# VH-VL binders against q9yh85r1066to1250: the designs that were tried, part 8

Target 1, 185 residues: q9yh85r1066to1250
Amino acid sequence: ASCIVSGYGHYLTFDGFSFDFQSSCALVLCTTIHGACERSDTFPTFTVTVTAKNEDRDTSLACVVKQVEVEVFNYYIVIHRAYKYTVMINNERLYLPLKLGQGKVNIFAFGFHIVVETDFGLKVVYDWKTFLSVTIPRSFQNLTYGLCGRYNGNPDDDLVAAGGTPRFGVTDFVQSWAKRDTFCR

## First folded at step 1 (VH-VL)

Design p8 (framework fv_pasotuxizumab)
Fold by ESMFold2-Fast, scan of step 1:
Structure p8 (fold): chain C 185 residues (1-185), chain A 125 residues (1-125), chain B 107 residues (1-107)
Amino acid sequence: as target 1 above (185 residues)
Amino acid sequence: QVQLVESGGGLVKPGESLRLSCAASGFTFSDYGMYWVRQAPGKGLEWVAIISSSGSYIYYSDIIKGRFTISRDNAKNSLYLQMNSLKAEDTAVYYCARDQYTVEYSGYDFYFDYWGQGTLVTVSS
Amino acid sequence: DIQMTQSPSSLSASVGDRVTITCKASQSVSSNVAWYQQKPGQAPKSLIYGASTRATDVPSRFSGSASGTDFTLTISSVQSEDFATYYCQQYNNWPLTFGGGTKLEIK
């Protein structure tokens, strides 16, 4: 199933819940890491983080996805809209296409989009502006957390905070998934 | 298990400087943001500053901004507050406090889950 | 800055009483409110965060609730060790702000 971020802070979770929120914080969209309960010696772990910015202070229509971060297989991949057709991998800027770990991770251009895909079915697609999608195979049902939700077939319980406590409001939910060190409000 | 021990308080004159230290033990210091909070004698609590786990992000209360500097040394498990141009109004017990326990990606819960015992700073002639 | 207004400023109670302390935010703070207990001569201790979640090792007689911008700390049956000053704190917006405190005194 796919989780979508579309222009100006519109979110659609894996289970079909939609919500709107604008933030300049680095927000965790999807992660398999939840507290100290990493039980996956059989499934790979990953985290996808998104950061947005407003290109014009006077209108929400100018908000864009500034940066996408993908952490997988000990690769820290940073996609920044100002540096099209390149990625930063573990602090080194590289040109597309890239094949990492003997094909465990492939990063390439498809049309005007950048695609990051893994050998286990994670697929991240970004248009360098306002569209971002994260697709995961059904084997990750009930194994993910973040703004994209639990992927458990129930949209009513997608508002789960980083600490595992249900949150009842969109603001509280989004804020709980901001990377702590940004101190944005 | 979690311990925070402040030191460096004392009696100073207006305009002088003082450096406070906080020694942390019982947890992985480099995983947690840290705070300084103060309390004037007989008064309530007042937030002073926050520093991120890495030390890269710092925010100050406007009341002390430009006079106080928060810093940390993760190799020494220590938090510091450098206080310059001290005023009588800075007289307070200064508490070192840990940012609430959270998983790596919990970002917005900024409350004080563990506190030190405090160190008294008295600014008087 | 967001103002956190606590009421009452002081409250007297007997052991076994049910007491409630209220904290009102000047604007929306979501559920991003914590409560602290401070005994004379001691550092504050965390009681509640997220408006209603008890901190580690806090007795079940302490509970928190929220209704809009109104936040309540309840002690269902006061014990002798509960006579202290209680503070609320919002962490929704910078700067972090505390209520003025409520002193719970023995009757």
Scores: ipSAE 0.011, ipTM 0.570, lowest interface PAE 8.6, mean pLDDT 83

Design p9 (framework fv_pasotuxizumab)
Fold by ESMFold2-Fast, scan of step 1:
Structure p9 (fold): chain C 185 residues (1-185), chain A 121 residues (1-121), chain B 107 residues (1-107)
Amino acid sequence: as target 1 above (185 residues)
Amino acid sequence: QVQLVESGGGLVKPGESLRLSCAASGFTFSDYYMYWVRQAPGKGLEWVAIISSSGSTIYYSDIIKGRFTISRDNAKNSLYLQMNSLKAEDTAVYYCARGRYSSSWYLFDYWGQGTLVTVSS
Amino acid sequence: DIQMTQSPSSLSASVGDRVTITCKASQSVSSYVAWYQQKPGQAPKSLIYAASSLQSDVPSRFSGSASGTDFTLTISSVQSEDFATYYCQQYNSYPRTFGGGTKLEIK
């Protein structure tokens, strides 16, 4: 299943719920429960975060994806729109393509997109502008949280806030997944 | 220092109503999720309800759903629990608690001293 | 609902003893487990969150650990002020559920 961010702050969750929201905060799109793999060797942890910016001088509604962050296998990967075909890995800027952890994580260009993929099936695709997708295998059903939802076949459960409260309003839902150390108003 | 002070408890008869209040101080009340948790005499803790920082999102335990209403007044730094159709099994000490964000989830980090509600004929 | 089962329901110890209290979740709660201390006639006090993180102002003799769905609270050298009832709680999902409590009594 895929979760998509496109155009004017439009979100489509893994379970097919769509919503629109604009925020300059760093927002957690998709994350697994930390420490869940203490007993399990098959469910690695990861987090995908997105930050948007309104850069359209002709309209106040337009926004682009400014930055994408992927945390997986102890790698903190930052993709920034202003620095195409490069990524920041644990505070070092590197040019594509990259293979991390003996191929556990591969970062490469495909057409006009950057792709981050893992050996367990996480795939993040970003076009350096407005399109961002996160794809995860079915083995992660009901193991993810964030703006992309629970991936449990029920769109109503996709509005699970950081506090775990279902049946949520979109504004509270989005703001509950905003990161503390990000500049936003 | 963070302080939460509950009030409004007392002795009521089955079927009656009661309103509990919780006065918060020592922190920016409007920034926090708030909870009500209860404890029957000699028993364990049981979650009752949660309300978001703005008051726009509310979630109830199925046990009291439809009978209790949680609300807040951020201008007065106060949390409320309106309890209707009270039953003997609602007899408990009611605590208000502050929600703390931790790694994607909210837990209870500070608790009030509690207010006793006794439902008896 | 996720059930949190604590054991033992009570235990006796002397000052200076090492004590352990366990809590088992009926399903995965990751590391989203908190521990609370409640003294007679008082409100609960937060001790540990995220299974092993010590809350500010809590003495270092308290520690938490996790192994799958099993969670443990350890007091390395019990002091007189530690005689209380201890509760575990999962905060991975709603409803928030607590263990039944473990009463730590003077031997």
Scores: ipSAE 0.000, ipTM 0.464, lowest interface PAE 13.9, mean pLDDT 80

Design r1 (framework fv_roledumab)
Fold by ESMFold2-Fast, scan of step 1:
Structure r1 (fold): chain C 185 residues (1-185), chain A 121 residues (1-121), chain B 107 residues (1-107)
Amino acid sequence: as target 1 above (185 residues)
Amino acid sequence: QVQLVESGGGVVQPGRSLRLSCTASGFTFSSYGMHWVRQAPAKGLEWVATIWYDGSNKQYADSVKGRFTFSRDNSQDTLYLQLNSLRPEDTAVYYCARELYYDSSGYFDYWGQGTMVTVSS
Amino acid sequence: AIRMTQSPSSFSASTGDRVTITCRASQGISSYVAWYQQKSGKAPKFLIYAASTLQSGVPSRFSGSGSGTDFTLTINSLQSEDFATYYCQQYYSYPLTFGQGTRVEIT
């Protein structure tokens, strides 16, 4: 299933729930890191984080994706829109294409997009501006959290906070997934 | 003052096409997702389609998928709905509607006056 | 798709009455419900979102409540301009769906 972020802060979760929100915080979009006892030790862990910025300096409503962070297999991958066709891997800037961990992670350009793929089926696609998608295989149903929702075929719990509690309204939901500072307005 | 004005409706025979338009004024059109909602005579409201603020994502009701095409021209503040292969069941008043963007996920704060599409033999 | 069922389908009321319309979702939708008013021959008018939040400019006699699957629209003291059809709508997931409408008619 795919989770999509499109400019202005439009989100579409794995289960088909849509919502809108603007934030300059680093927000956890999709993660398997929640409660260790809630998932199989056999499944790999990953986290995808998105950070937006105002495209129009005077408009708080116009946002583009500034940066995408992917943490997987002990690689900390940072994709920044100002440095096209390059990524930072554990603090070193490298040019595409890249094959990490004997092919466990492949990072390459496809058309006007950058693609991060793993050997277990995680696929992150970003257009260097407003479009970001995260695709995961069905084996991750009920194993993910974040703005993309629970991926359990039930939209009723897509607004689950970082602490595992259902939230009223989009504002509380998004703020609960802010990575560094929950007070970043 | 927010205004949405639909046009392009009319009477057509089954299998034919129409193009509806909706002209927006009084707000920053390019910042809003937009929708089409229809209402058959003496019946309730039915959501038809949505288009994101930049035109990059579109969704359609299953009943119109493959037949209707939604588009927008942000430079002209105008929406278009191309209706193809029309059926008698498509007879309705078609409204364009604005989605409230901040903390919004598909409810409509402003509606146009509607334009009537009649599909008859 | 999430089905929205309103009750009653129609009823007669007089000015000054307290009117209650209910809306039931086929599955849990948290508080993601909006309410609209539609007068004969006119486009719908937005009243409420997030189940209970009144749109700016909507009279305080209107109120909404509910969460999960059961939602209510209340008009505390019906005025002559309130005779209309009312619709609930879920925006929890696509496709977006409306209730069938409740017609409030003058006695």
Scores: ipSAE 0.000, ipTM 0.449, lowest interface PAE 17.6, mean pLDDT 80

Design r10 (framework fv_roledumab)
Fold by ESMFold2-Fast, scan of step 1:
Structure r10 (fold): chain C 185 residues (1-185), chain A 122 residues (1-122), chain B 107 residues (1-107)
Amino acid sequence: as target 1 above (185 residues)
Amino acid sequence: QVQLVESGGGVVQPGRSLRLSCTASGFTFSSYEMHWVRQAPAKGLEWVATISYDGSNKQYADSVKGRFTFSRDNSQDTLYLQLNSLRPEDTAVYYCARDFEYGDYEGWFDPWGQGTMVTVSS
Amino acid sequence: AIRMTQSPSSFSASTGDRVTITCRASQGISSYVAWYQQKSGKAPKFLIYAASTLQSGVPSRFSGSGSGTDFTLTINSLQSEDFATYYCQQYYSYPFTFGQGTRVEIT
């Protein structure tokens, strides 16, 4: 299934729940790391974080995806729109295409998009502006948290806050997945 | 390969004028806010001015407002800082610096040029 | 204008030492603080933004903390290349202002 972020802060979860929210905070979009459910030996763990920016001052219609962070296999991959066709990996800026860990992670350009894909089926696609998608295989059902939801076939269960407690408001839900130590305006 | 190169510094008498230039390469110049920061000999850093990506908005430090004029030519990938009515206290290395953020401004600076020295003495 | 005051203005240290530099703003500035390193005769190098977010490529021995008015830069295990002058900067509002700098020199 795919979770989509499209222009102006529109989100579509793995289970088909859609909502709108604009924030300049770094937001955890999708993660397998939540409390006690760590199975790194059997299932790979990963986290995808998105940060948006308003490109036209004082108008919500100019909201863009400024940065995408992917943490997987001990690689911390940062994709920033200002540095097209490059990525920052564990403190080093590198040019595409890249093959990490003997092909465990492949990062390449597809048309005008950047693609990050793993050997277990995680696929992140970003257009350097407003479109971001995260695709995961069905084996991750009930194993993910974040703004993309639980991936459990029930869209009503997608508003799960960072503490594991369901939230009833979009604002509370989004704010619970903002990184505490990250700058946001 | 992102590079900023300043030029136009020199020695000038109080009350005179000088024009500094900063040539940018290795990035989409027209998409970034740009800054000038100066440093007097053996002193700290002082922000001088900021210019928006299209040149429509400019901010100046109070110490230089009305005397310095910041401009940019996006077709030449070049910044200009016109220094008028120079005073001895304007003596400093002048750095041009790029705002970190593409298509917007954040207010911290990376990369920086190597600087050009302006000496105002009588 | 928001005044940024650093302490100490200078101090001597040895490789392996833990170094702490403090920066205080004259008013609340949330987390809108950046840190720079400047070596003699060179342009400043960007280290940290948003008080605690490390720039890619900057060694993990550098860390920043603080919010509101009090901010700290820490170098956990000082290396020979870390002897330099460090500056904090607020970008909460114009005019942007820097601290006066803290010079870290070898003992």
Scores: ipSAE 0.013, ipTM 0.455, lowest interface PAE 8.4, mean pLDDT 81

Design r11 (framework fv_roledumab)
Fold by ESMFold2-Fast, scan of step 1:
Structure r11 (fold): chain C 185 residues (1-185), chain A 125 residues (1-125), chain B 107 residues (1-107)
Amino acid sequence: as target 1 above (185 residues)
Amino acid sequence: QVQLVESGGGVVQPGRSLRLSCTASGFTFSSYGMHWVRQAPAKGLEWVATIWYDGSNKQYADSVKGRFTFSRDNSQDTLYLQLNSLRPEDTAVYYCARDLEYYDFWSGYDYMDVWGQGTMVTVSS
Amino acid sequence: AIRMTQSPSSFSASTGDRVTITCRASQGIDSYVAWYQQKSGKAPKFLIYGASTLQSGVPSRFSGSGSGTDFTLTINSLQSEDFATYYCQQLNSYPLTFGQGTRVEIT
């Protein structure tokens, strides 16, 4: 299933819940790791983080995706809008295309998009502006947290905060997955 | 007050090494990316290296890659630049500078809003 | 690598003059350009980011404009403290590069 961030801060979770929110904070979009929570050794772990930027502070219609971070297989991949067709991996800026870990991670350009794919089916697609999608295979049902939701077939319980506490409002939900910064909206 | 103070410069012969330090005060050092920029006598600014807030990403100018090593110690609010295999053309004032990133989400990375006063490295035979 | 070319390299001006410095990138860099002022014997001072946004505390006589490949720094009414060397910098891709500098000297 796919989780989508599209023009002007529109989010669509894996289970089909839609919401709108504008924020300049770094937001955890999807993660299989939640702090101190123990998890299965059977599945690969990953985290996708998104940071938005407003091109015009007076309107939400000018919001773009500034940065996408993908942590997987001990690779910390940073995609920044200002540095098109390149990525930072751990300590190096590299040009596309890239094959990491003997093909465990492939990063390449497809049309006007950058694609990050893993050998277990994680796929991140970004257009360097407003469109971002995260696709994961069915084997990850009930194993993910973040703004993309629980991936459990029930959109009504997708508002689960960091720490596993249910939230009843979009603002509290989004802010619970935001990295703390005093200058965030 | 926000302050950056460089040290470790001096006069050295070609092929030798120096270690530069930059001590930060007046801000949360661990939240900012940092830069080294140099300027040869009567010449312009030349970017040397960039390090992210947590030390995870480092970038170097091609002219110094393999010879210079950039590091930081967030527990001591200190930045280091190890200069190896120095050449006469490395003679310059070396500045450390702070990235704007965490105080402006609109502009992107690698702006240099606060600079130290610089430390002179002279490589002469 | 992205090459940043400033023009002119130097010029003489008087207080009250309107001064324009141009910076050209060898390829498109959107608005990821900064401007710095450096006075003799001192560290550079941050003036402008994102091509046109003044840093807090920078006098309003300074302004920046441009996008893509062509950028300008304008000083509307030159003051005695503005005689300095000015540098543009691109932040679109590594390696980071500065222009060669423009020296504004008193006539």
Scores: ipSAE 0.005, ipTM 0.472, lowest interface PAE 14.0, mean pLDDT 80

Design r12 (framework fv_roledumab)
Fold by ESMFold2-Fast, scan of step 1:
Order: structure tokens, then C-alpha cells, then sequence
Structure r12 (fold): chain C 185 residues (1-185), chain A 122 residues (1-122), chain B 107 residues (1-107)
């Protein structure tokens, strides 16, 4: 299943729920880490974070994906739109293509996109501007959290906050998955 | 309104120290990387230091590395630059400037303070 | 470090003139160039980033172009408030460096 960020702040969850939100906060799109230090030795852990930016800074109408962060296998991978065809891994800038951990993580260019893929089926695709997708295998059903939802086959309960409580509004839902405890806009 | 205000400049003798501060208002300070840029009298602009939005990454110009220390207090919307072992060539107007938000790079400066003068003379 | 060289260093112009300021990087920096305006005794004002993207609120008579090593700032019809010193800056890599400045003086 795929979770998509497109255009000017449009989101589509794994279960097909769509919503719109403009934010400059670093937002957790998808993570396997939730609540009181959930430890899974059965499945790999990862976190995908997205940060948007207004082209103009003062309006929300021209929102682009500025930065994508992928944390997996102790690699902290940062993809920034201004530095095309490169990634920052644990504070070191490297050029594509890259094979990490003997192929556990592969990072490469495909057409106008950058692709980050893992040996367990996580795939992150970004066009350096407005399109971002996160694809995970079916084995992660009901094991992920974040703006992309629970991946449980029910779009009606995708508004699950960082604390595990369903939220009534999109604003509260998005803010609960921000990496900051402060309103970002 | 959106603004940056510097303070702490003055006249000191070589080898002395000063602490500059920059107070932000009108925007979410904790979302932006911040910078110090200086300008010697009748000269051009020189980048001095950069600090990431969360303070985890700091970069310094080679000319000041080891002498200047950059820090930020996001709870007070304030930026600090500690100037140690000052030299005559450090004489300049020091500007606080706002960079890109939530970025580890791509530093251009879209908002500037009015500047504070540091004069180092014997 | 990447050296940024501006040309000319100074020139005289009249209101209504089309003026062009050039900036050359010592190595390829893609489009990672910003431009600033500084009036006498004032702080710099941000004009352009990514070589050609105009900051909101900056008059459309200002434009930027270039990629790689050669960049230009153009003011299509100079106004009285445009007499200032202009600086280019690269943000491709640390340390961030500025050009030496181009002063546009009134004739």
C-alpha cells in the first residue's frame, strides 16, 4: 500500500482517506515506533518524516516538499530538494547511487525521482518538489502510525494521534504528529 | 511585525570578549536556521556562523572558529554569539539573519536585523 | 572556498536605465545563488534566491538569471530607490561566500 503527499498539501493515507493541510512543521508520515517504547524484534523499525515549505514563506498556496527524512537500520537519511541527486547520511553528503549495509538500503535515481528502498519492502519516492510516496508491504498492516494512518483497511479511523487517541479534526491530528510541541503555522 | 533586533556591541581592546544577542519577534523562531553575518567598515559582507533550527548543527567561518561560540534559546526567541579573543580585524557591524526553515543546508538570508557595531582597537 | 566575483565594482546610471550586474563563481554551483540590496547605512535586503526566484514584495523590474558559474541581476527600469550596493551570495557549500559588491550610483 502507498501513502501519497502531492500538490499543495494533499495527503492520501494507506487506507484511502484523503485530507488537506498546510504546515511547515516536520511531520511524521509513517513510523513503527508508538506509545510506551514499543519494541518489535519481529519487524524492522523505521520512521519517515516530511517537512514542507512555502515557496514564498508567507503564504500557504505554493507549498512544496522541502525535506524528507528516513530513519532505518541506524541510518539517518536526509533528502533535501535544493541538493538534487545527493543525500545526507548521518551528517555526511553523498552522491547517488548508494548501497548501504550490503544492500539493506539502496538509494538511486529513477527518471526525475529519488528512490530509497529497503530489503524488507519499504520504498520512498520523491520528485524533489511536490510528490512524495511511501510504500510498505502488507506485513506491516496495523503496525504503523503517523499521518499515513494505521494501514488496517478502515479509512474512518485513520485520524489516530501520536498518543493513540482518535482525533475529531484534521488540525489536531496533524499537530499530534509534528516533531515539535509548538504550532508551526 | 516580523523583525530581528541585535544588541551587545561596543568598543573593546584586543583580547577581550563581548556577547552579542539577537531577539526575534513576529515569526516562529524555533522553525528557522539562524546566522550571523558581519561587515567591516566600507567593506563587503562576510558569513560568520550558522546554527540549525534545533541547535544541533553549528558551523563557523575559519577566521572565527575556536574563538566565537553560537547558541540559541528557542524558549526565549533569542540568539547568542559569544566573541572571545577579539582581534582588530573582527571590527564590523554584526547582523543577525534568518535562514531557511527546517533545513540542514540551503542557507540564504531572507530577514536581517539592523546590526550592532563591534569595534576592536588598541 | 568558492570565490564570488562581481562586475563591475561600481558604475553610474540614470533613472529609467536598464542595468545588469554580473557575478561569477570560481566553480560550478548550479543555481544556488541569492542577491541582496544594501542602501547606505542600512541592513541588506533580500531580493532573489535560486538564481532567479524573486522574493515576495520585490518589484518585478528586478530579475535574476544564470546557472553553473555565471549569474546576472537585472533591473529593467531603474528607479530612484534602486541606487544601492548589490551583493551576490553562493549557498552551494560552506563557507558561504559573498561577492565584493557592485555599487550603483546616481548620475
Amino acid sequence: as target 1 above (185 residues)
Amino acid sequence: QVQLVESGGGVVQPGRSLRLSCTASGFTFSSYAMHWVRQAPAKGLEWVATISYDGSNKQYADSVKGRFTFSRDNSQDTLYLQLNSLRPEDTAVYYCARGDFYSYDEWYFDLWGQGTMVTVSS
Amino acid sequence: AIRMTQSPSSFSASTGDRVTITCRASQGISTYVAWYQQKSGKAPKFLIYAASTLQSGVPSRFSGSGSGTDFTLTINSLQSEDFATYYCQQYDSLPYTFGQGTRVEIT
Scores: ipSAE 0.005, ipTM 0.472, lowest interface PAE 10.7, mean pLDDT 80

Design r2 (framework fv_roledumab)
Fold by ESMFold2-Fast, scan of step 1:
Structure r2 (fold): chain C 185 residues (1-185), chain A 121 residues (1-121), chain B 107 residues (1-107)
Amino acid sequence: as target 1 above (185 residues)
Amino acid sequence: QVQLVESGGGVVQPGRSLRLSCTASGFTFSDYGMHWVRQAPAKGLEWVATISYDGSDKQYADSVKGRFTFSRDNSQDTLYLQLNSLRPEDTAVYYCARGYDFWSGEAFDIWGQGTMVTVSS
Amino acid sequence: AIRMTQSPSSFSASTGDRVTITCRASQDISSYVAWYQQKSGKAPKFLIYAASTLQSGVPSRFSGSGSGTDFTLTINSLQSEDFATYYCQQYDSYPYTFGQGTRVEIT
């Protein structure tokens, strides 16, 4: 299943729930980390974070994806739209294509997109402007949190806040997934 | 090595038109968003317009929207700003500038020397 | 439009002085602030982007800080070539806007 972020602040969750929201905060799109104990040796963990930028004060039609962060296998990968065909990995800027951890993570250009793939099936695709998609295998059903939802086959309960509490209302839901130390509206 | 050179400025009466050009050298022009910024005599800087690397996205300041047209020719490494229906308040030095973000432009890392546009009756 | 207000508008200083210029945005612009130096009769020169990152080749005596709405440009130990007008600029959203400028002149 795929979770899609269009520019203009449009989100489509793994289960098909759609919502709109504009924010300059770094927002957790999808994460396997929801609070307590995690066993990295039995199940891979990852976090995908998105930061948007509105290039026009009066319209969401100028909203773009500024930055995508992928944390996986102890790699902190930052994709910034200003530096096309490059990524920052653990604070070092590198040119595509890249093969990390002997193939555990592959980062490459495909057409006008950048692709981040893992050996367990996480796939992040970004067009350097407005389109971002996160695809995960079925084995992650009910194991993810964030703006992309629970991936549990029920779009009506995708508004799950950080910490596992369901929320009513898009504003509270989105705000709960903003990184606390990120300055935002 | 990296250079932007403006031309096309001059003295015109209100209501007339001018076409400004900016030629780039020393870098891959087609990889960068480009901008025009103006400065009236004894005043500060004012952003005029932005154009994406491929020309598909253009943004204009409200004060010039509908009167100015921004375009680029990547095969000639040249940027154009068509100034129509000029007003006395358009009098300024017009600077061509390169965007730092490579595509749509944000901060302006390289500036031309500027070309003076004077609109007077 | 996002208004950028600089303080002070002008002041006199001597070589060796520590100079601080403040820029305030009318709304949250995260870290999307650039700083420029302009000398009389010349085009602006790019100094800082992302509020605190020095452009390659800019002397280390220049530094930037801030996030959200309040930003600062600092020049430690002012040199004779630093007498100029300084501008902040936000590039968070269109229209891009500049501060009104701060003129630093010799005492």
Scores: ipSAE 0.006, ipTM 0.492, lowest interface PAE 12.1, mean pLDDT 80

Design r3 (framework fv_roledumab)
Fold by ESMFold2-Fast, scan of step 1:
Structure r3 (fold): chain C 185 residues (1-185), chain A 121 residues (1-121), chain B 107 residues (1-107)
Amino acid sequence: as target 1 above (185 residues)
Amino acid sequence: QVQLVESGGGVVQPGRSLRLSCTASGFTFSSYAMHWVRQAPAKGLEWVATIWFDGSNEQYADSVKGRFTFSRDNSQDTLYLQLNSLRPEDTAVYYCARDSYDILTGYFDYWGQGTMVTVSS
Amino acid sequence: AIRMTQSPSSFSASTGDRVTITCRASQGISDYVAWYQQKSGKAPKFLIYDASTLQSGVPSRFSGSGSGTDFTLTINSLQSEDFATYYCQQYYSFPWTFGQGTRVEIT
């Protein structure tokens, strides 16, 4: 299933719940590193983080994806909208295409998109502009947390905060998944 | 108006420690990666360290790895550089600098005035 | 690490002169080069990024060019406020590295 961030802060979770929110914080979209469901020795761990920027200086209501971070297999991959067809991996800006860990991670351009894919089926697609999607295989059902939801087939319970507590409101939900020491405007 | 003000420099003997601070104002501090750059007397610029906007990642020059620690307090708009095991070759003016407008671009659009660190006996 | 070498290290010039400073990278870095101006006793000032893009407020007499390994900063008609040391910097790969600087002195 796929989780989608599109336009100016429109989100669609793995289970089909949609919501809108404007934030310039670094937000955890999808992670396997949280709580009792952490299975590092059985399943590969990963985290996808998104950061938006306010595209219109005169308003805080028009935030668009600026940066996507993918942490997987001890690779810290940073995709920045200002540097098309390149990525930062750990300490280096590298041109596409890239094959990491003998093919464990492949990063390549497809049309006007960048694709990050892993040998276990994680796929991150970004158009360098406003569209971002995260796709994970069914083996990760009920093993993920973040803004993309639980991936358990029930869209009604996707608003689960970083502390594992259900949130009624979108604002509390999104803010609970902001990275530590990040101040939003 | 973007402003960066360094403090904490001084004269110390080899092996001692100093803590440098940089106070930021005039911009959303928490949205920017920040850097420390140094310049030895009559020499050029040398990058020392980079810290991401949220403090989640740092990079250091090989010459200072294991001795210097970069940190930030986004609630106080302040950067810190802890200098340990100082050597005479660490003598320099230390500048804090802002990464240009995004989380990390790698070039530095605003610089502080610098604070002088002198390591001598 | 990527080594940045500037040429010349220093030279004397007069107001009105056309000044050219070169910067060479030890490997290909595309256009990930910035230029800075540093006046005596002052902090560096940002001039150019992505090899050729002028920062807002920088006079049009400044221009940058180059790609790959060879980069140039040009000042077309030197003004009295332009006597300074100029640095190139690559941001292609950590560690970030600067050239050694080119000092432009008054004749």
Scores: ipSAE 0.006, ipTM 0.508, lowest interface PAE 12.6, mean pLDDT 81

